# Designs tried in a protein design chat: VH-VL binders against f1miw6. Part 8

Target 1, 251 residues: f1miw6
Amino acid sequence: MPHFAKPLLRNIITRNLFNSIKKKQCLQYLQTLRTLQYDGFTTVYFGETDIPESLVTGEDFSDGYYMPTPTWCVVHAGGSQGWVPWKYRMFLRDELCIKQEDNLFFEFCDVVKKAYGKCAIVVKERRRQDATRPKEGKETEAQAHVPSVVNLTSVTCCPEVAKSYGHKLLTLPSPYNYLNPLDSAWSSLKWFIINNRKEFCLQSVDGVYSYQYILFSDLISKGIERINLSKWRTITTKVRRWENYYLGKLS
Key: E = the ipSAE of ESMFold2; O = the ipSAE of OpenDDE; V2 = 0.75 times the mean of E and O plus 0.25 times the DockQ between their complexes.

## First folded at step 1 (VH-VL)

Design x4 (framework fv_traxivitug)
Fold by ESMFold2-Fast, scan of step 1:
Structure x4 (fold): chain C 251 residues (1-251), chain A 124 residues (1-124), chain B 107 residues (1-107)
Amino acid sequence: as target 1 above (251 residues)
Amino acid sequence: QVQLVESGGTLVQPGGSLRLSCAASGFTFSNYWMTWVRQAPGKGLEWVANINQDGSEKYYVDSVRGRFTISRDNAKNSLFLQMNSLRPEDTAVYFCARVYEYYGSGSLNWFDPWGQGTLVTVSS
Amino acid sequence: QSVLTQPPSVSVAPGKTARITCGGDNIGSKSVHWYQQKPGQAPILVVYDDSDRPSGIPERFSGSNSGNTATLTISRVEAGDEADYYCQVWDSSSDYVFGGGTKVTVL
C-alpha cells in the first residue's frame, strides 16, 4: 500500500524531464553566448518590466474593494557598457500592441549597430499562457492557488531582422533568471520608485492622469539614470559569476 | 504608512504552544512573500520561515520544521506563526518582515520593512 | 548551507572609516544585504544588492562584494552609527542566511 500513486509518479517524471531539457537549453545558450563574445560580439540584454501605478502612488486596495490600477510597461536594454544609447519606451499595458511595436526592434538593431557594432542580443524566453488550464474553466480564481500571470513581450524580436544588421539573437531560458542582468536593473528601478515616490507626490487636480503621467515619467527617468555604468558593471559581473557557476554545474 | 505590527509574544512553558500574529498595513499584502525572523537574547538574527503570496509555498529553517507552521490571511492582511512543542532554545524576539523579490531575482531577496518584534520566552 | 562569517566587533574613532566584512564561500556570486540594529530596536536595511542604499540612508554607507568577501564600509563614522550590523544572503541549500553580526563601537 505504501507506494507512489501513478499520477504522482508521472508528475515527478515530467518535472525531471522538463529540468533536463532546461539544463540542456541553458548550456547551449551559455556556450553560444561565450562563442559570440569570443568572436567580438557585444552583449546587450533587451527586455521589459511592468510597473503598476499603485507601486508609484502607494495606494492599497484592501478591505474587499477592487480598484483596477494601470500598469506601465518599460522597455529598455543594457549591458556591461551601461544602458544602450537608445530612448527607452514606456506604455500602458492596455495600449500595448505587439504588432504596433514591430518597428521598435528595427530601430533598436540600427542604434546598437551604430553604437557597438555587431551585438549578441539576449531576450528572455517569451512566457507562455498557462498550459495547465483546467478542462472545466473557473471564472473565479480566488479559491485556487493564484494562477501565474503570463506577460508577453511588447516588442517582436525577429532573428532575421537582427541578422540583417549583423547581430545574433539569443533566447535566455526562463528558469535561469540570474543570467539576465535586466532583472537586477528592474529590481533596482522598482526599489528606487518605492523609496522616492513621495518626492513626486500628487496634488488633487483636474486632468489627474495626464499630471500623474508627467510626474511618473520623471520618476522612472530618474530611476533609470540612477542605474549608472558602475551599477551595470556590478550587475553584469554577478551575471558572469552565475554563468560560470552554471557552466560548471550543467556541463 | 507601510507598517508591520506583531503580537502574541508571552511566557510559555516548555512543550507548550503559541500563535504569533503580524498585522500589515500601507501596502498590498497579497503581492508579497512574508517572513518571520527571530533573535535570541544577546544573539544574532536567524531566519525562521517564509510564505509566498497565496500561501501555497512555505519554507522553514531545519530546527523548527514540523513544529512551526507559517500561514497568512490575505483578506485580513495578517501573517501568523503557529509554534508547537516549544523548547527553551526557541526563546527569542520574533520579527515579521516583508520580502522583496522582483522578476525571479532569487538572490536579491531582502527584508523591508520589519515589525518591532514580539518577545517569546520559553521557561518554567 | 554556506555560513556567513563576520568579525564579532569593530572599533572605530569618530570621523574615521569602519569596514565590516562578511565571509562566505563564493559570496561574490550572491547578492548581499546589510542591516543595522540598535539596542532594543528592529533591524533596518542600510545596503541592499551589494551596494545600493535605501532612501534615508546617508552616502557614508557603501558596500562591495567580490570573491569570498562582502564588505560594508561606513566612512566618516558618527556616534549614531554605533550598532550591530548583519549581512544576509539567499542560498539554495539554506534559504536565508544571516551573518553572526558585528558590533561597531565608536570610541
Scores: ipSAE 0.000, ipTM 0.450, lowest interface PAE 13.7, mean pLDDT 77

Design x5 (framework fv_traxivitug)
Fold by ESMFold2-Fast, scan of step 1:
Structure x5 (fold): chain C 251 residues (1-251), chain A 123 residues (1-123), chain B 107 residues (1-107)
Amino acid sequence: as target 1 above (251 residues)
Amino acid sequence: QVQLVESGGTLVQPGGSLRLSCAASGFTFSNYWMTWVRQAPGKGLEWVANIKQDGSEKYYVDSVRGRFTISRDNAKNSLFLQMNSLRPEDTAVYFCARDQYSSSWDYYGMDVWGQGTLVTVSS
Amino acid sequence: QSVLTQPPSVSVAPGKTARITCGGDNIGSKSVHWYQQKPGQAPILVVYYDSDRPSGIPERFSGSNSGNTATLTISRVEAGDEADYYCQVWDSSSDLVFGGGTKVTVL
């Protein structure tokens, strides 16, 4: 059974749902996606999620002792066929760079071409994310040394690269993220981490006091494996029901 | 505190008319689809009608279509059900409920319900 | 009088697990919501979107939905769980639909 995040509605500003431009973009997206599906394209949802180390360790800080935690970006793709047979990637957010993004997407396109043939690759609409600044009146000496992140970049997906492999790249408008089954998969991963993180935390018990990448990667890998083909089929079938309602019949 | 309070239920003769009201408080009423659900004595729940945030879309169960009209007044945080040509089988407790729709395909159930108001259609 | 089929009643001993089924064609492709109703009271949403719980609902309540059957599972049943339970589906090809309801009796 797929595990879903708490109501998607809380993440959507009501005014954005009624923006006529975004509604038209969503309709065009759905019409294009259905056309590609009927032309034999395999639908693949490509994206990422952020996993702060505090989610893994379960650490909680009192208001007077706040410290930012390192955040890992997990990159993967999936669809009605399950997770793609491509090794998922995991990066520290502050170490993700354009060079790695270009190499990753080329490799990704080649792998899914060999596995599925031509694909309709769905990605979220690009958005710049600015760093959250500490409140000036509560800023400590330690907080003053936290680097500012002006721009947060996602893995770059080039339409021309996708096309060179016979794929089509589609962008899902930001207000309609609930049409992306990856969000449900990411929620399942995060709940798996919360329920199994004590295996990671035990490594610190004997005074080692180190974050072990191998154990962290193992926890993430097991969580991804938990989201099996049956879960993916259930998630994508529900998304397709919503898509069919919005579009009407393609008969 | 989030609350829905129905009123207007009474005894009506067959063929008569009745208007039910639902007063909402403790939340931004204009942000939600609203629904009417009824329950005949000793029977199960039956959806009656729902209405979009701005009143632009309205849907009805087949048995009441053309007889019942759902409406809302967002300035007064109120939902209404105008019932015409009432039949004995319309006898039920009528509940007002908040629907969790963000769009026409994004539905997450009815999370807030009123206490209900009893409508009896009998001669 | 619904296209969703529920057993009329389920009996369960305290501390045991109650399972309430909701049958419908390809119901696994739809989102199922579950409501608890005690005599003289309004319904309360206990599970939404197949398996999620609203704030304040105990973890003893869980849901699943696959193929032609959705199931509400109540683990470690307590006397206070005795109530009528309704499944509900929103179907784009049909209106909002409730199941006929299941009376859970704790013996």
Scores: ipSAE 0.000, ipTM 0.421, lowest interface PAE 15.4, mean pLDDT 76

Design x6 (framework fv_traxivitug)
Fold by ESMFold2-Fast, scan of step 1:
Structure x6 (fold): chain C 251 residues (1-251), chain A 122 residues (1-122), chain B 107 residues (1-107)
Amino acid sequence: as target 1 above (251 residues)
Amino acid sequence: QVQLVESGGTLVQPGGSLRLSCAASGFTFSNYYMTWVRQAPGKGLEWVANIKQDGSEKYYVDSVRGRFTISRDNAKNSLFLQMNSLRPEDTAVYFCAKEDYYDILTGSFDYWGQGTLVTVSS
Amino acid sequence: QSVLTQPPSVSVAPGKTARITCGGDNIGSKSVHWYQQKPGQAPILVVYDDSDRPSGIPERFSGSNSGNTATLTISRVEAGDEADYYCQVWDSSSDYVFGGGTKVTVL
C-alpha cells in the first residue's frame, strides 16, 4: 500500500507541480478528463489499499518488536455516484501471489458499462514503492520489466480492454496522486476501522483482544458502506475544486 | 482510547536547549504523521513541526527551522521535539497532536494532548 | 503564503445561532477544519472536511466552505459552547495554517 500524507505533498506540489514536464502531464490529464466528462463519460476511480490486521487490534503483537501481520488488499472503485455497483475484492497478500485473476478487469468494465454507460476509468501511475517503507532486497531492485498496461497488485488494467467496452483508461501522473478521491475514501475506511474495531474484536479470557476473519471482513464491509453517496460527493467535489485550481495554474 | 501525554516543559534561559516528549497510546502510532502545535500565552494556535510515519520526512514552520528537530521512536510509541537556541518568542504551551489517516484532502488533527508549558526567560 | 482571517470575537445569546467566518484566498478549494478550545484545555476537533462532525459532537455544530469564506455555525447555542474557535487548512506553500481564533461569548 503506497501511502500519501498531507505534509509529504509540500515538496511534491510546490516542486513537482511546477516542473515543466510534470506540469504538462498533469495539464494533459486534466484536460482529457474534463473533455471526457463534457462528452458524457462517468468518472470512476479504480484502485486498491492494504489493511494490515494490526490496524484492527491497535496492539503490538510482541514485546517491543514489530511483527509482520497478515495484510488484506482491498480493491474497489468509486466516484461522484458513490461506490460502483461492483462486488469489491478482498485478498490476503499471499493469495495475490498465487491467484491473480486474468479476467477481473474484463468483469469490472462490463459491470460499470451496464451501470453507467461509457466511463473514464482513472488509475494511479505506479512508479516506485513508498519511500517510508524500509527497503528490502527484492523491493530495492528495479523491476526487470515495466509493462505497457497498468498493473495494480491484484489487477492488470489493459487500455484495449477498457476501450472494447467504450471506456477510456486514464493514468493520473504519480506526483498528483492526491487528485484521486479514492485515497480519501481509503483513509475514511481505515479511520472507521480504528474507531470501531473493539465492537468487532473478541476479547480473550486474558483480556487480550483478538479477531476472527469473519468479524474482520464484516468490519471492512461495514466501513465501506459507511462511505455513502453523500461522503463520496463531498470528496469528489473537493477533488474537482483542486483540479480547477490547478487547471488555472497550469494553463 | 487514544491518549497523548506531553512532558518536558520547564523554564529555560534564552539560548538554551530543551527536549519535549509525547507518549502515545490507544492507536498504531507507526501508521500516522505526528505533529507539534504551540500556543503562546493568550495567543492562537501555531503549527510547529510534523513527522512522517517512518521519520523520513520532517517539516517545520520557518521560525524554528534549523533550531528545532522533530523525531520519533515507533518501537516506544514516542514523539520528540529537540529545541535549540531558544528565544523568548518560543514561550508557549506545546501540544502533541495526531493527524488523521493518509488523506491529504482532510489534514485534521483528531486527537491532542493536554500540552506542556515551555517558558523562555532570563 | 496562506493567511486565514477570523473575527476576534462573537457574542451570542443562549438559544440563538452563532456564525464564525474564516476568510482565505480560494479557501473553498481546501478542506477546512474547526477546533473548540476552552480555557486551560486542549483543542477539540468539532468539524472536519468542511462539514463533517466527529462522533460525539452535537448536530448543532455545522460547517460550510465556498469561494473565499468558510463558516462554522453553532445553532441553539448553550453556555457550554463558550470557547475559542479556530479554523485550519493545509496549504502547499505553508503546510498547516490556523486562523487567529474567535472568542465566542454566550451571554
Scores: ipSAE 0.006, ipTM 0.474, lowest interface PAE 10.2, mean pLDDT 77

Design x7 (framework fv_traxivitug)
Fold by ESMFold2-Fast, scan of step 1:
Structure x7 (fold): chain C 251 residues (1-251), chain A 122 residues (1-122), chain B 107 residues (1-107)
Amino acid sequence: as target 1 above (251 residues)
Amino acid sequence: QVQLVESGGTLVQPGGSLRLSCAASGFTFSNYWMTWVRQAPGKGLEWVANIKQDGSEKYYVDSVRGRFTISRDNAKNSLFLQMNSLRPEDTAVYFCARGIDYGGNPEYFDYWGQGTLVTVSS
Amino acid sequence: QSVLTQPPSVSVAPGKTARITCGGDNIGTKSVHWYQQKPGQAPILVVYDDSDRPSGIPERFSGSNSGNTATLTISRVEAGDEADYYCQVWDSYSDHVFGGGTKVTVL
């Protein structure tokens, strides 16, 4: 076998194994979700998105003297019944590791139980991080098959907390993130921001940081409201069609 | 005006090492994901590596994982690609590109540099 | 694992419409982006998020994405549109996946 063909074959084998594992995880996820839905659980997608202030202002700076534009993490949840009747949260990314609000998931579980009863709470598996340590080449190969972190970076989602409210916490496998309707909702929000940010830009000259935050949060709130029940039903219908496709193909 | 300038491409023997640099100007470098994309002579585009705004996340195509290391220096508006254990198959023009993040991941590349040629041959 | 299939070449007469397809399993569930590369030059973004255009890209460039096929449409083709065109998606398994490229020749 030529020397240059051996590394390629090894990579193909590793990739095929990873893909097979993820297909099984997706099938298990879909079967579990459908069983819960049959048992009366309401599906709620809980997630986050990053909104840089530069997306709101439309500014690109080439000056090394300026601080990086702050990035806000927006947390919300929704499904076929629209946005959950829970106030979305915003966190500054730079302060996230030292300023986590541990009670948020408890509050969220309580709110959705009161609104919908028992829920299947779906969170997105985070992207995998590649290992770069040369001395642990064997470990790097093993890590290629390890699932990504399943919790939101802004909120710790504890399965036991969900269970105490009668909920089930599910993780959507990473290769199938398009089965998460929140990604479509977030894209719509960002499109709204881009097309309506002139309102924030006009007012930015009035503002100290806290005032700018108020204007920014108003724009975000308007964008969230734009994604109404009708739009959510359209998005979740598309997701259900893909779920049905994959259930039929993977079964 | 956004500008990306790659440098460091040269002829290297198989098994050798090389460090590529990309100098960025015309935008706030620290606000963007940065990416390396390569193109073998007469072939198509192939993504190589991504690095998050703050350098906290790095991702690689399988064929270079463990051999290449992406890094950035936000104070100097510079992106780097350290390439080790080079193979003839790594011969390509290496492009630096700016990544646009809408969903917590870089989704597309709006500005590209002109590229720097790396030739791995004995 | 995602694979994007493009025709290797497309020939079109000046002033007519060129259509470049990008095939992929369930590609309509992803956002597709398109790049133009002229000989010896860097790629430039011509369409992003299926159908949006960057500033400076002529309106005759448009895109669509549905089911298993995304399409880049170039209307009123000019000699200066002769280039290689690449589609690209982000995939959580593979990160960035590029199509093989389509050479557009204006005859």
Scores: ipSAE 0.000, ipTM 0.437, lowest interface PAE 14.2, mean pLDDT 78

Design x8 (framework fv_traxivitug; at its last look DockQ between E and O 0.05; V2 from the best seeds 0.00; counts 0 for: pae E 13.8 > 2, placed apart)
Fold by ESMFold2, look of step 2:
Structure x8 (fold): chain C 251 residues (1-251), chain A 123 residues (1-123), chain B 107 residues (1-107)
Amino acid sequence: as target 1 above (251 residues)
Amino acid sequence: QVQLVESGGTLVQPGGSLRLSCAASGFTFTSYWMTWVRQAPGKGLEWVANIKQDGSEKYYVDSVRGRFTISRDNAKNSLFLQMNSLRPEDTAVYFCARDTFGGVIDEYYFDYWGQGTLVTVSS
Amino acid sequence: QSVLTQPPSVSVAPGKTARITCGGDNIGSKSVHWYQQKPGQAPILVVYDDSDRPSGIPERFSGSNSGNTATLTISRVEAGDEADYYCQVWDSSSHYVFGGGTKVTVL
């Protein structure tokens, strides 16, 4: 299909957002990803999204009340093969939640090994704080080494754990979020939640988090089911067209 | 050719009722959510209501909730807006639009619009 | 609740570039869509998903979205580009939200 790409618009947008260091990191990421794909690695995008309780209830706390809204973190993975056959996880973000360190990623690596064999596991780069980059040695300007761990908010992703299963862990540089098909899947999930949230509240729930989590988890499951294999293939095809364009342009 | 044609707009007294229609052609009507957007004279665009493909879910802007009812007849490829308890503030051109809710997952926009029908609410 | 802020008007000479802004808190996390409306006509979608164009829209129309600002850019402005332009997002509390509109005047 020859006219689904918009090369000139992509080029203009890239120049407005791109800096020279992030451009080099993006090119290195894309070249590595293509090498792994050529070598038979299955690409899997692993990530998280935040679902604030206000998204489910529709309440706006900006006026009159400054109460913290509880936020749930959903962790899942997918790619051109659809959602990984791995039960997504939910974590409550507050001081009382116990984070799972390393065990969740270990379990994930085992599941995808059994399902797909060796995988290129892509994780989005954690947003850096608003600090200017230091002027240190040239090794720090180029990504000269893989960090010892890559932390999502809820999950520690260790490259050595991935390697022990024959996988490779890749980090997608910020701000190239449009190269992450999982972000599109998260947007669709949030839209599904909003359009079906009335059903969530029909049973007169009194707002206890554990009770809402149970009903909320059913809503999440239905939303994930709606993002089927066909939709995943559409999303990943669009992302791959962007990747091919930038590989040619940036190399 | 995708085409949306609104009808039924006219002069109505305050407190009156009016039913707007939108005839759709050139696409699979049952695959899309449909929406009404209005524009008061000299003002901007305001979303009014939308309806799911099978008609089972309906959403309204707060100012019309309880007074307006959106509906669709999938056998006739038609969208409707029943407007009751009309107020002078409801005076606007009402546009029928195809809602991309049923399309690709990141598409929350209106890709095809009708030419609109004018509703005037005055004594 | 989302509020989208657009300048009321922008004036541009023919052949120059018009930039129409749409301000909102963290609008860069949302997909922004743009409509052109000429007097007495229906709106026409000119940009969707921040930067994509529907078929039939000239490549002179482009968009960007980051931080708190989305921008519609019309390069090599022609007299036929004189219109009102609206940005639009989806929001969980208000559903669809339009900006107030920007009148582009070609001098």
Scores: ipSAE 0.000, ipTM 0.414, lowest interface PAE 13.8, mean pLDDT 77
Fold by OpenDDE, look of step 2:
Structure x8 (fold): chain C 251 residues (1-251), chain A 123 residues (1-123), chain B 107 residues (1-107)
Amino acid sequence: as target 1 above (251 residues)
Amino acid sequence: QVQLVESGGTLVQPGGSLRLSCAASGFTFTSYWMTWVRQAPGKGLEWVANIKQDGSEKYYVDSVRGRFTISRDNAKNSLFLQMNSLRPEDTAVYFCARDTFGGVIDEYYFDYWGQGTLVTVSS
Amino acid sequence: QSVLTQPPSVSVAPGKTARITCGGDNIGSKSVHWYQQKPGQAPILVVYDDSDRPSGIPERFSGSNSGNTATLTISRVEAGDEADYYCQVWDSSSHYVFGGGTKVTVL
């Protein structure tokens, strides 16, 4: 039995597997992905992860005073070929500055076109918080509403933009986020941060930031670099096994 | 600070039984897999058994399967190893270790160890 | 079952560099972890995920993993580095595999 990843992934898998709609969406995603792969598209996973400053500083906020700490958003992409030869982006998420860089996705699409040719770009579906209880009404044919735009926190992914470069944009259904190898990569990065943050600390500055941005950048850079091609291959192979499992189970 | 403290190691006759305990502190015990590793005198490290956070999954090295039982009490932050039908080759220092995840699927290692408890099986 | 092979001993002069190898079939595709064990003490994690260091471990300790060989490198070796060192991997059969250990002697 494939040792399913640690219980967090298992619990997510078990709870969401019972939604028939989500299962269908997963199957459609997987079928589409496989078709594109057979058609010569290179699969690239594009995504972001949040890194709270507390993760870097090691501050324990368990004592109930939720001080909103600054959160950094890291944007990058990878796949079976490793990290995309594109410079990762890092954004500070302040309540005040959700600067969406409108051109970032264009830049990304151009880079992957040059590097790999036609790509299947996979992004995670954002959990719409506001999805009110679907009223029990009519089994309307879940027309796979290809969302016209997939909004990441810091980047807008547009299917038409992808298409203009010869790519296909795919959305991974939210219950199946574990099928994104980036999640493993991000977990690895976060773990690296936790274990190595002291080495990247200059001085504890009493104030808003405990660490200088330059040291943080180095920490992130090293954390990303440590996920080499071999590790990416391992992660993607495992994801492929899960994909095959679901294709078999849901077909 | 993370602490793991083993106890229960003693001299026992072949065919006897012994229960080892490990008391964990300084971390959320219920969030981690836990492992027993043993080391025979003058020998290397050998994985013995591990247990999932909720105790629903247990794995053993082949040499102890059917004789040893790993368990945990999450309410008491305790790990146990029930050893039955003990053999001289089971003589070792037994370490309690915390399993951790490096972020890549199926990449596990031990970030914290106890000081160990000596089990001697001798006639 | 994956077998990890380590040299039984490595001798190094103070201030020099010690290299401890861990051999295994396609070990480069796995994550290798390293432990230091001094006599009568518990093992201590010194390198994880091939090359990462836990907090509190000196920069003198580094790791690499490629092909069929992982290597723990200890630069500027000190007398306090004299210990047994073990490599470890996790295999697909849900087993932890340790190398046989390497005794590092500081001359």
Scores: ipSAE 0.023, ipTM 0.619, lowest interface PAE 4.9, mean pLDDT 85
Fold by ESMFold2-Fast, scan of step 1:
Structure x8 (fold): chain C 251 residues (1-251), chain A 123 residues (1-123), chain B 107 residues (1-107)
Amino acid sequence: as target 1 above (251 residues)
Amino acid sequence: QVQLVESGGTLVQPGGSLRLSCAASGFTFTSYWMTWVRQAPGKGLEWVANIKQDGSEKYYVDSVRGRFTISRDNAKNSLFLQMNSLRPEDTAVYFCARDTFGGVIDEYYFDYWGQGTLVTVSS
Amino acid sequence: QSVLTQPPSVSVAPGKTARITCGGDNIGSKSVHWYQQKPGQAPILVVYDDSDRPSGIPERFSGSNSGNTATLTISRVEAGDEADYYCQVWDSSSHYVFGGGTKVTVL
């Protein structure tokens, strides 16, 4: 082939520089969050996870056909005080572009203000969805617009709405998912589903397939309930240790 | 502790070019967005441009788009503004400032400023 | 495309309270920041996020923001408070928007 592979040394240097820059962005995030915590803000992690129905059923259909399984997007929030006292939401993935309710984040902000007072709401870093961005090599044509980050596919997080309730909205940098306790909560939920899904299926009597007769949401609700305050305290303690490490404290 | 020192301001003919520099010290330069703000003699403050920690994102006010280029050298803790096709209305004191962009969403401000460097564009 | 309106000047007697307004459509939904600039000097941040003060700024400086008006309040005004004051917001279309500035004269 006519092209030469990039030198490994240069690739290593580039990777180390990228990791260094990402680490500095992480330190900026942690410094901002720490300042808000010292100012009395309660930290709340707001996010989503995908749960395919195949994870719930656990069955390979023996009719020989492979068909796509519906995927549900579950939205919730939590922190050191446990799950927020807000009714979690579920959206069918295929309907997310059709069904967007602008009032959900407004309701969420009101609920957490009443429960905790002013909050630092942390969401995962997401690519901006606008087409107006500077591009490498055409910096003189850079766009003036910087759209607010939409951090969830299911719910639009509006900074102005958060502010109207006294909240601050923060983006947790990628790839630092270990700084998000919600990811550990989602893993626990999925583990619960896998190990308890049999309780939500009707048993076959005459050799026909069993189908779920209980609402899908019932299994999800029970799984969420199992991630109690004690579990959340364990998860957030682990996150705090990582934060302290990156803020220059001894691990 | 935090210090920003601008340099490079001078008299330039219309249509000319000039490069401004800002030397930063007393903080982790690579951890912050940086900005340029200008002020015409006897007038108010006007934001000009800002740049992300790694230089991957840059934003400009419409009036300088295509003429000005913001850049940074993280190894030297330095911020730059390359100004081309200068116009008399670009005459201003140019301030380097540390930008809180990338922190709390939509709550961005400038917490530390340099003393400024004067650019005069006239014949 | 936001525009912030400040009075060009405010006069206040020493020891009294100065109030500097920053008007904008639905400005209460935005975070307002305030800068002090003395002649020949760089601006300094005196209030951020509507009402918070940086370290080193005296408690005489306070802010509020609701509806269409944000206000910087300077209590027990001193001669050294004489300066130009600028409000600032951020939005996704204009980025950083400054008010026109208010010259505070003591006496």
Scores: ipSAE 0.090, ipTM 0.660, lowest interface PAE 5.5, mean pLDDT 81
ESMFold2 (binder alone), look of step 2: mean pLDDT 92; pTM 0.945

